VH-VL binders against q8zy40. Designs and how they scored, part 48

Target 1, 190 residues: q8zy40
Amino acid sequence: MIVGVVDYTVGNIGSVLTALKRAGAVPVVVKGVEEAGRVDAVVLPGVGTYEAAYALARQFKEVVLEKPTLAICLGMQLLFESSEEGGGQGLGVFKGRVERIKARKVPNIGWRYTHVVKNSEIIAEGYYYYLHSYGVRWGENEAYTAYIKLEEKYVAAVERGHIIGVQFHPERSGRTGLELIKRFLAVAKR
Short names: E, the ipSAE of ESMFold2; O, the ipSAE of OpenDDE; V2, 0.75 times the mean of E and O plus 0.25 times the DockQ between their complexes.

## First folded at step 20 (VH-VL; framework fv_regdanvimab)

Design q4 (at its last look DockQ between E and O 0.05; V2 from the best seeds 0.00; counts 0 for: pae E 15.2 > 2, placed apart)
Fold by ESMFold2, look of step 20:
Structure q4 (fold): chain C 190 residues (1-190), chain A 127 residues (1-127), chain B 110 residues (1-110)
Amino acid sequence: as target 1 above (190 residues)
Amino acid sequence: QITLKESGPTLVKPTQTLTLTCSFSGFSLSRWGVGVGWIRQPPGKALEWLALIYYDDDKYYTYSLKTRLTISKDTSKNQVVLTMTNMDPVDTATYYCARIETYTDENWFPFYGMDVWGQGTTVTVSS
Amino acid sequence: ELVLTQPPSVSAAPGQKVTISCSGSDSNIGDNYVSWYQQLPGTAPKLLIYDNNKKPSGIPDRFSGSKSGTSATLGITGLQTGDEADYYCGTWDRSLKHVVFGGGTELTVL
């Protein structure tokens, strides 16, 4: 399966590429919409600055809506309506606003138990690695699949059809993260 | 049938610490999404939310009183305890405990409603 | 300065319909489910409406709830003298990180 990883040109996507290879995919780097049209699935990685990532990611909105998509950390945040980070706009795929998290320690760093509240073929409960200063507050929404508990509850995963977003880094979450990526690929193959 | 009952002193002196116990039956505080909250109502006045503790020990306190309130639970005894320090005549009220259930229909929120209330206990703070 | 605003009182004749409003903000009613409570004289409050418009078992159909934007409404039809009570709206407030109640509305059936 050919999986396009969008390269925002800021940040290192090596860990994502490695994790996809280990999960059995053929990862390719994608910088343009036309290249993305040829892949079977798309990954929006969680590296770079919000502004740089949004500038490129907005061009890929049509691809995200049409193809199986896994959006990681910053990539998930881009799918929401807006962000406090630099007054940023979002792609508006999911309802919600990205805000600075309320937690004893910001950024939220390390392994956190992720609570899944709806059945999912891709997102499983367990410990995943988090590194983020912004998040989406948990709330009323059919797409919100999982949360973490900080001073408030924050969205850890969203799902709608073939579009999956996670706040954590599956590429840095060991076996648990690898199995999530494998499940994504399996579902995307259908 | 689910029941909650408040217990503790009905009369306290100014500056004393009030300790109220909510004893409940018919549900477990170990179940996902369940919590117990405390609410008070001064005579002739509106309801005032005080504190909440969830099954996972998440705690929430009303902002104006957070330095005076402590909530804790003993899941094995089916009890929740509220402690309020430095009591003052203005704290005279009926104190209620209530079960809080977070329904997992399509969304999870920290609170959907207080579905079962105790009878309340009236606490008078002498002047 | 309550975060949720309700009219202090409302009245109507037996058999009529009344509505009770609850106004808030995006951080409470806008983002969260609204619940309503009935408090009969001398009794503990009772949950009437949860999740904006749902009813616990045993609550008559003549009670209804709705939410639009940052406002919620409790509707009561077929008023009975037994409906004379105080009614409170309640919801979570994301900014305060706790539950907030309205100031209550005293319903009088004339």
Scores: ipSAE 0.000, ipTM 0.449, lowest interface PAE 15.2, mean pLDDT 86
Fold by OpenDDE, look of step 20:
Structure q4 (fold): chain C 190 residues (1-190), chain A 127 residues (1-127), chain B 110 residues (1-110)
Amino acid sequence: as target 1 above (190 residues)
Amino acid sequence: QITLKESGPTLVKPTQTLTLTCSFSGFSLSRWGVGVGWIRQPPGKALEWLALIYYDDDKYYTYSLKTRLTISKDTSKNQVVLTMTNMDPVDTATYYCARIETYTDENWFPFYGMDVWGQGTTVTVSS
Amino acid sequence: ELVLTQPPSVSAAPGQKVTISCSGSDSNIGDNYVSWYQQLPGTAPKLLIYDNNKKPSGIPDRFSGSKSGTSATLGITGLQTGDEADYYCGTWDRSLKHVVFGGGTELTVL
């Protein structure tokens, strides 16, 4: 399976590419929508500033809506309606607002137990690695499938059809993360 | 000093509903990370976890008895209530409530341990 | 469903060291925190160990906890007659989202 990794961030693409390879995929870097149209699935990686990322990611909205998509951290955040960070405009795939998290330490960094509240073929309950200062507050939403507990509950994962967003970094989450990626690929193959 | 105390009927007839109350002092169930759980122990048998409720009203039940159990809290009264429906002689046991602390360095985990226990209340189910 | 397996009984003479094992049937226990409880005859359980190896205040240094892989161990050194009790391990089952206790170990001081 050919997986396109959208290149709008600087720091995390290498790890994502490696993780995808380990999971049995053939990752390719995608810089434009035409390239994205040729791959089987897409990954929206997630390290950088919201404004810069959105400026590049907004062109991929239709691709996200059409192809199996795994959005990671900032990638997930871009899928929502708005953000306190940057210009505030999101892709609007999911309802919700990205806000600065309330935690004892910001950014939230490290392994956190992730609570899965809805059955998922891809998202398994367990520990994942987080690195973020912003997030979506937990609430009633059919797309919200998992959360973590900081000072408040925050969305850890969202799902709608073939679109999956995770606030954590599966590429940095050891075996748990690798297995998640494998499950994503398996579902994407259908 | 942290204390918990179980109260409720000590004798229940089969098919009836058991209602137990855990009254506690020395801590608040509004504090982040805090929970209260229920455990039972049949005579001469092992501990069996039943349910827990957290500060944010998250609730968990033992899978095998989930349909029979309901846990609730009244933070203002420092009380947690457990109800168990359709009681049977097999449910005869000592029932404990205990405090749960489930946080360390802001890394919340569902169950670190139960650090303070009540003395327990013996419930007998008999006709 | 996660099952925690403990030996039914252990015994040793005063002053000796004993270990009680707690083996999980599920690999998920590897990432979980294990707690240990002491239950003296006719009393409520008492927390001995939490977070695999941490002790609450008031617990003697003779008690220790460790975890490796899918197995946890409670260690008791300098065994005393007052240590005669039942000991239980406990942890979280991710799959069923409930707490699981071991079957308990009866410690006899010879």
Scores: ipSAE 0.777, ipTM 0.898, lowest interface PAE 0.8, mean pLDDT 93
ESMFold2 (binder alone), look of step 20: mean pLDDT 90; pTM 0.932

Design q5 (at its last look DockQ between E and O 0.04; V2 from the best seeds 0.00; counts 0 for: pae O 12.8 > 2, placed apart)
Fold by OpenDDE, look of step 20:
Structure q5 (fold): chain C 190 residues (1-190), chain A 127 residues (1-127), chain B 110 residues (1-110)
Amino acid sequence: as target 1 above (190 residues)
Amino acid sequence: QITLKESGPTLVKPTQTLTLTCSFSGFSLSRWGVGVGWIRQPPGKALEWLALIYYDEDKYYTYSLKTRLTISKDTSKNQVVLTMTNMDPVDTATYYCARIEIYTDEGWFPFYGMDVWGQGTTVTVSS
Amino acid sequence: ELVLTQPPSVSAAPGQKVTISCSGSSSNIGDNYVSWYQQLPGTAPKLLIYDNNKKPSGIPDRFSGSKSGTSATLGITGLQTGDEADYYCGTWDRSLKHVVFGGGTELTVL
């Protein structure tokens, strides 16, 4: 399976590429919509500024709606309606607003137990690695599938059809993360 | 060049309300990650943090003076205003405004330090 | 209401090294980044160190910062007469939900 990793210059995507390879996929770097249209699945990685990332990622909205998609951290955040970071405009795939998190320590860094509240073929309950200062506050939303508990509950994962968003970094989550990626790939093959 | 400048009365009577204005240039308070804070320093004493307002109107106050403090911003004028009610001689101090940046080029690390300060304005509370 | 504790004064001869400690708790230094400020006599404070150990542009290499646990340290090597000033540590306190400063340290160059 060929997986396109979208490169909107948000940071080092090497770890994502490596993780995909380890999971049995053939990762390729995607810089344009046309290239994204040629792959079987898409990964939206994410480390960097929201505004800069959105400026480049906005062109991939249709691709996200069409192809199996795994959005990671900032990638996930871009899928929501708005953010207090940057210009505030999101892709609007999911309802919700990205906001600065309330936590004992900001940014939230490290392994956190992720609570899964909805059955998912991809998202398994357990520890994942987080690295973020912003997030979506937990609330009533059918797409919200998992949360972490900081000072408040924040969305850890969203799922709707073929689109999966995770706030954590599966590529940095060791075995748990690798297994998640494998499950994503398995579902994407359907 | 980033600059901040405090302005307001230098003499206030007890029980009166102090209104200070911070006028700044070189940056915008509409920019993500930017805030402006107020700090005071009584003569010969330590720095005391008072209040902070961010680009998104998020506000924080020192706990001990929360009921007396109000901070607001006018982004179009590049101004931040601090009001402090029921002034007392103990409130005599040099009052500073300073810029806060919650994002650095190195990542999403919140910065609660003040990287640029005004020169301060001395306020004396006396009958 | 000082939440952070600093020594009231330190002194050393020119060329020597000095350290200034800043002690806090888990709700402030333990959980957040520390900044240091230099205040020369009769002037406004100046940011010296941020994010525990980072320096703004223009700050000499002889200034350094570190944090361990609930304490932070400012180091000054090659002490110069011009370094004579008050130094303050500061950080965010998550319990109080505001910035806290140390009591300040007066550095005297002998």
Scores: ipSAE 0.000, ipTM 0.543, lowest interface PAE 12.8, mean pLDDT 89
Fold by ESMFold2, look of step 20:
Structure q5 (fold): chain C 190 residues (1-190), chain A 127 residues (1-127), chain B 110 residues (1-110)
Amino acid sequence: as target 1 above (190 residues)
Amino acid sequence: QITLKESGPTLVKPTQTLTLTCSFSGFSLSRWGVGVGWIRQPPGKALEWLALIYYDEDKYYTYSLKTRLTISKDTSKNQVVLTMTNMDPVDTATYYCARIEIYTDEGWFPFYGMDVWGQGTTVTVSS
Amino acid sequence: ELVLTQPPSVSAAPGQKVTISCSGSSSNIGDNYVSWYQQLPGTAPKLLIYDNNKKPSGIPDRFSGSKSGTSATLGITGLQTGDEADYYCGTWDRSLKHVVFGGGTELTVL
């Protein structure tokens, strides 16, 4: 399976590429919509700023809606309606606004237990690695699959059809993260 | 200085509903990083976890009993209440409540341990 | 039935060392912190070890805990007759979404 990793031209996507290879995918870096049209699945990585990443990610909205998509950290946040971090509109795939998290320490760094509240073929309950200063408040929403507990509950994962977003970094979450990526690839083949 | 005490009936007939109250002092269940759990121990048998309520109202029940259990808290009275429906003689046990620590200086985790226990209350289901 | 397995009993002479094992799976011991409890005859359990190997204040140095893979171990050195008790391991299980206990180990000091 050929998996396109969108390169926002900022930051290092090497960990994502390596994790995809370990999971059995053939990762390729994509720069534009035409390249993404030829891949089997797409990854929106979690590097860069919201505003910089949105400018490029906006071009990929139709690809995200049409192809299996895994959006990681910042990539997940781009799928929401807006963000305090960068202003402007998000892609609006999921309802909600990204805000600065309320926690004992910001950024939220390290391994956190992730609570899964809905049956998911991809997202499993357990410990994942987090590194973020912004998040989406947990609430009633059919697409909100998992949360973490800080001072408030924050969305850890969202799902709609073949579109998956996670606030944590599966590429940095060891065996647990690798198994999530493998499940994403397996579902994407359906 | 932290104490928990179980109270409620000691004799219950089959099919009746058991209501147990955990009254505690020395901490608040509104404080971050705490929870209160209920555990039981049939005579001569192992500990069995029943239910847990966290500071933020999240609740967890042992899977095999979840349709029979309800846990709630009254923060103003420093109380946690466990209700167990349709009691049966196999439910005869000593019932404990305990404080659960889930936040430390190292962050949040679902369970660090049950650091303070009540003395327990024995409930017999008979007749 | 129980997701955590402990030996039913162990025994050793005063002054000696004993270990008590607790075997589980990746969804419990493998992923989570293990705690140990001492239950003296006729009393409520008492926390002995948390976070795999940490002790609350007041627990003697002769008690220790460790974890490797999906197994945890409680060690007791310098056994005293006052250590005769039941010992339980406990942890979170992410698949069941609740706390689980081992079946308990009865320690006899002979």
Scores: ipSAE 0.012, ipTM 0.641, lowest interface PAE 8.6, mean pLDDT 88
ESMFold2 (binder alone), look of step 20: mean pLDDT 90; pTM 0.928

Design q6 (at its last look DockQ between E and O 0.82; V2 from the best seeds 0.00; counts 0 for: pae E 7.3 > 2)
Fold by OpenDDE, look of step 20:
Structure q6 (fold): chain C 190 residues (1-190), chain A 127 residues (1-127), chain B 110 residues (1-110)
Amino acid sequence: as target 1 above (190 residues)
Amino acid sequence: QITLKESGPTLVKPTQTLTLTCSFSGFSLSKWGVGVGWIRQPPGKALEWLALIYWDDDKYYTYSLKTRLTISKDTSKNQVVLTMTNMDPVDTATYYCARIETYTDEGWFPFYGMDVWGQGTTVTVSS
Amino acid sequence: ELVLTQPPSVSAAPGQKVTISCSGSSSNIGDNYVSWYQQLPGTAPKLLIYDNNKKPSGIPDRFSGSKSGTSATLGITGLQTGDEADYYCGTWDRSLKYVVFGGGTELTVL
């Protein structure tokens, strides 16, 4: 399976590429919509500023809506309606607002127990690695499938059809993360 | 300084509902990271986890008894209540409540251990 | 039915060392912190070890805990007659989403 990793130049995507390869995919870097249209699945990675990322990522909205998509951290955040960070405009794929997290330590960094509250073929309950200062507060939403507990509950994963968003970094989550990627690929092949 | 104490009926008839109350002092269930759990132990048998409630009202139940168990808290009274429906002689056991601390400097975890236990209350189910 | 496996019994003479094993899987011991409990006859359990190897206040240094892979071990050195009790391991299972205990180990001091 050919997986396009969208490069909107907000961070190092090397780890994502490596993880996809280990999971059995053929990762390719995608910089444009046309390129993204030729791959089997898309990954939206992300570590960086929201404003800069959105400026480049907004062109991929239609691709996200059409192809199996795994959005990671900032990538997931971009899928929501708005953000306190930057200009505040999101892709609007999911309802919700990205806000600065309330935690003892910000940014939230490290392994966190992730609660899965809805059945998922991809998201398994367990520990994943987080690195973020912003997030979506947990609430009533059909797409919200997992959360973590900081000072408040925050969305850890969202799902709608072929679109998966995770706040954690599966590429940095060892075996648990690798297995998640494998499950995503398996579902994407259908 | 931290104490927990179980209270409720010590004799229950089959099919009746058991209601146990855990009264505690020395800590608050409003504190972030704090939980209270219920454990039972049939005579001469191993410990069996029943239910857990956290400060944020998240609840977990053992799967085999989930349909029979309800756990709730009254933070203002420092109490946690466990109800178990349709009691059977097989449910005869000593029932414990215990405090659970779930946080460190590294963050929140679902279970570190039960650091303080009540003395337990023996419940006999008999006609 | 038990998710964690312990030997049913262990025994040793005073002054000797004993170890109690607790075997689980990746969904419990593999990913989560293990705690140990001592239950003297006719009493409530007492927390002995938490976070795999940490001791609450008042627990003697002769008690120790360790974890490797999907197994945990409780060690007791300088065994005393007062150590005769049942010992239980416990942890969280992420697959089952609840706390699991071992079947308990009866320690007899010879």
Scores: ipSAE 0.741, ipTM 0.887, lowest interface PAE 0.9, mean pLDDT 93
Fold by ESMFold2, look of step 20:
Structure q6 (fold): chain C 190 residues (1-190), chain A 127 residues (1-127), chain B 110 residues (1-110)
Amino acid sequence: as target 1 above (190 residues)
Amino acid sequence: QITLKESGPTLVKPTQTLTLTCSFSGFSLSKWGVGVGWIRQPPGKALEWLALIYWDDDKYYTYSLKTRLTISKDTSKNQVVLTMTNMDPVDTATYYCARIETYTDEGWFPFYGMDVWGQGTTVTVSS
Amino acid sequence: ELVLTQPPSVSAAPGQKVTISCSGSSSNIGDNYVSWYQQLPGTAPKLLIYDNNKKPSGIPDRFSGSKSGTSATLGITGLQTGDEADYYCGTWDRSLKYVVFGGGTELTVL
């Protein structure tokens, strides 16, 4: 299975490419919509600045809506309506606004127990690695699948159809993260 | 001093509903990271966990009994209530409530231990 | 079957050492924090060990806990007749999303 990783050009996507390969995918780097049209699934990685990522990602909104998509950290945040981090606008796939997190320490760094509220074929309850200063406040929403508890509850995962977003880094979450990626690929093949 | 005390009927008939109240003092269930759980122990047998409720109203039930159990809290009264439907003689046990701490310097975790227990109340389901 | 397995009984003479094992899986002991409880005859359980090897205030140093892989161990040195009790291990299970206890171990000091 060919998985396109969107390259914002600003950050390092090597760990995502390696994790996809370990999970059994054929990762390719994608910089344009034409390239994305040829892949079986898309990954929006969690690297770069919000502004640079949004500028490129907005070109891919239609692809994200049509193809299986895994959006990681910053990539998940781009799927929301807006962000305090910069730019103001998001892709608007999910309701909610990205804000600076309220936590004992910011950024939120390290392994956190992640609570899954709704049954999911992809997102499993357990420990995942987090590295972020911004997040979406938890609330009642049919798309909000999982949360973490800091000073406030924050969205850890969102799902709608084939579109999956996670605040954590599955590519840095050891076996738990690798199994999540494998489940994403399995669902994407159907 | 932190205390918890179980109260409710000590004898119920099969098919009846059991309602147990955990009344506590010396701590607040509104405190971040605090929970209260219910555990039972049939005569001569091991501890069996039943249900938890956390300060933020998150709730967990043992899977085998979840259709029979309801847990709720009244923070203003410092009480947690457990309801168990369709009682059967096999449910004869001592029922305990206990405080659960979930906060560490590293962050929140669902279960860190049951640090203060009530004295228990024995409930007999007549046959 | 019980999710956490403990020996049903152990015994040793006063002054000796015993260990009590608790065997589980990656979803419980392997991934999570283990606690141990002492239940003296006719009393409610009491927290003895939490966070695998930490002790609440007032628990003597002769009690110890450890975890390796999917197994946990309670150690008691300098056994006293007052240590005769049932001992339970407990932990969270991330797959089941609830607390699991071992079957308990009856300690006899002979």
Scores: ipSAE 0.038, ipTM 0.669, lowest interface PAE 7.3, mean pLDDT 89
ESMFold2 (binder alone), look of step 20: mean pLDDT 89; pTM 0.917

Design q7 (at its last look DockQ between E and O 0.72; V2 from the best seeds 0.00; counts 0 for: pae E 8.3 > 2)
Fold by ESMFold2, look of step 20:
Structure q7 (fold): chain C 190 residues (1-190), chain A 127 residues (1-127), chain B 110 residues (1-110)
Amino acid sequence: as target 1 above (190 residues)
Amino acid sequence: QITLKESGPTLVKPTQTLTLTCSFSGFSLSRWGVGVGWIRQPPGKALEWLALIYYDDDKYYTYSLKTRLTISKDTSKNQVVLTMTNMDPVDTATYYCARIETYTDEGWFPFYGMDVWGQGTTVTVSS
Amino acid sequence: ELVLTQPPSVSAAPGQKVTISCSGSESNIGDKYVSWYQQLPGTAPKLLIYDNNKKPSGIPDRFSGSKSGTSATLGITGLQTGDEADYYCGTWDRSLKHVVFGGGTELTVL
């Protein structure tokens, strides 16, 4: 299947493209909404600044609502209502606000055990690679699928229908991350 | 010095509800990364984990007994309470509470080990 | 569901070395953290090893732990009569979200 990776800027999306190929997809780079019409699913990667990524991503809101979507790190954060980092609005797909994380070290870098609290066909409990300074505090919400514990609990994954967001980088999470991407693709085919 | 002590009835009749209290000192369950768990050991048999409660009120129960167990905490009293319903003679055991390591320099994980144990309390289930 | 298998008993003379295995029923005991406990006769268990190979303060260097593939191992060198006890391994079962212990190993020091 053809998977569009949204390219917000000239940046390094190579790891995402490689992971999608290894998972059995045909990845293509997209920069506009018209290109997204040809793809079967989309990926919102975690590269760039919040402001630059938001400016392009808001054009894709309808595509995100219509097509299977995997949003990674910054891409997940863009789907929330607002962000402390940008002092502004998000796409509002998920309830919650993005704030600077409270942790022993910021940014949160490295492998973290990720706890899954709801049954999911895509998100599995285990270790994933994190690299972020902002996140969404955990709370009771039907869309909040997984968390990590830093000084506070933070959302690690969100799901609603065909829209999946993860705070970690599955493309950098070894076999565990590859299997997550494979499950996303399998669900997206249905 | 960190200490834990179990208290509660030593004799319970079948079908009754057992309530055990773990009273501890030398640490607080309000602090990041700490938990308290319950473990039992039937006479001459292996250890069996029952339940955990963490500093943030997250809870886990042994899968086979989860419909019979309730764990709670009172952080201000330094106490953790385990309730087990519908007791049966096979539940005769020594019951221990223990402190749980859940957050270390390598980050959070549900279970790294049970580092300080109470002395245990023996509960007999018999008519 | 994860099941941890230990030999029921092991014995050796004072001064000797012994190993106690802990084998998982899943394809391996994986990337999990294994802990080991010593239970002297008539007493509560005591933590010997956590995080596969780390020791709490006060645990002698002659106790060691390792993990490889499908198993974890507790090693004891320079056996002393005071080491006569039951030994348990423990770990987290991710699928059932609970702690599991092995069946225990009775160490007899001749």
Scores: ipSAE 0.015, ipTM 0.656, lowest interface PAE 8.3, mean pLDDT 87
Fold by OpenDDE, look of step 20:
Structure q7 (fold): chain C 190 residues (1-190), chain A 127 residues (1-127), chain B 110 residues (1-110)
Amino acid sequence: as target 1 above (190 residues)
Amino acid sequence: QITLKESGPTLVKPTQTLTLTCSFSGFSLSRWGVGVGWIRQPPGKALEWLALIYYDDDKYYTYSLKTRLTISKDTSKNQVVLTMTNMDPVDTATYYCARIETYTDEGWFPFYGMDVWGQGTTVTVSS
Amino acid sequence: ELVLTQPPSVSAAPGQKVTISCSGSESNIGDKYVSWYQQLPGTAPKLLIYDNNKKPSGIPDRFSGSKSGTSATLGITGLQTGDEADYYCGTWDRSLKHVVFGGGTELTVL
């Protein structure tokens, strides 16, 4: 399976590429919508500024709606309606607002127990690695499938059809993260 | 000083409902990360976890007894209540409540440890 | 369903070292963190070890905990007669979302 990794981040996407390879995929870097149209699935990675990321990511909205998509951290955040960070405009795939998290330590960094409240073929309950200062507060939403407990509950994962977003970094979550990626690929292959 | 104390009937008839109250002091169940759990121990047997309630009202039950158990809290009274329906002689045991502290510099965890226990109350189920 | 297996009993002479194992099933490695409890005869359990290897205040240094893979170990050095008790390990089952205790280990000081 050919998986396109969208390159809109300032950070290193090498870890995502490596994780995809380990999971049995053929990752390719995608910089435009035409390229994205040629791959089987898309990954929206998550490191960088919201404003810069959105400026580039907004062109991929239709691709996200059409192809199996795994959105990671900032990638997930971009899928929502708005954000306190940057210009505030999101892709609007999911309802919700990205806000600065309330925690003893910000950014939230490290392994956190992730509560899965809805049955998922992809998201398994357990520990994943987080690295973020912003998030979506937990609430009533059919797309919200998992959360973590900081000073408040925050969305850890969202799902709608072929679109999955995770606030954590599966590529940095060891075996648990790798297995998640494998499950995503398996579902995407259908 | 943190203390917990179990109270309730010590004798219950079969099919009746057991209601136990855990009264605690020295901490608040409104504090982030705090939980209170119930554990029982039949005579000469191992510990069996029953239920847990957290500061944010999240509740967990042992899978095998989930349909029989209800846990609730009254933060203002520093009390946690456990109800268990359809009691049977096999449910005869010492019942403990204990504090669960889940808050660390590393974050929140579902079960970090039960650091303070009540003395336990013995409940006998008999006709 | 996660099951924690402990040896039913261990024994040693005063001053010696003993270890108590706590093993999870092969299919379920258990939670990230294991806790240990000491229960003296006729008393409520007491937290001995949390977070695999951390001790609450008041617990002597001769008690230690470790975890590797699907197994946790409680170590007791300089065994004393007062250490005669039942010891339980505990952890979180992510699958069933409940706490699991081991079957307990009876420690006898010879």
Scores: ipSAE 0.779, ipTM 0.897, lowest interface PAE 0.8, mean pLDDT 93
ESMFold2 (binder alone), look of step 20: mean pLDDT 90; pTM 0.926

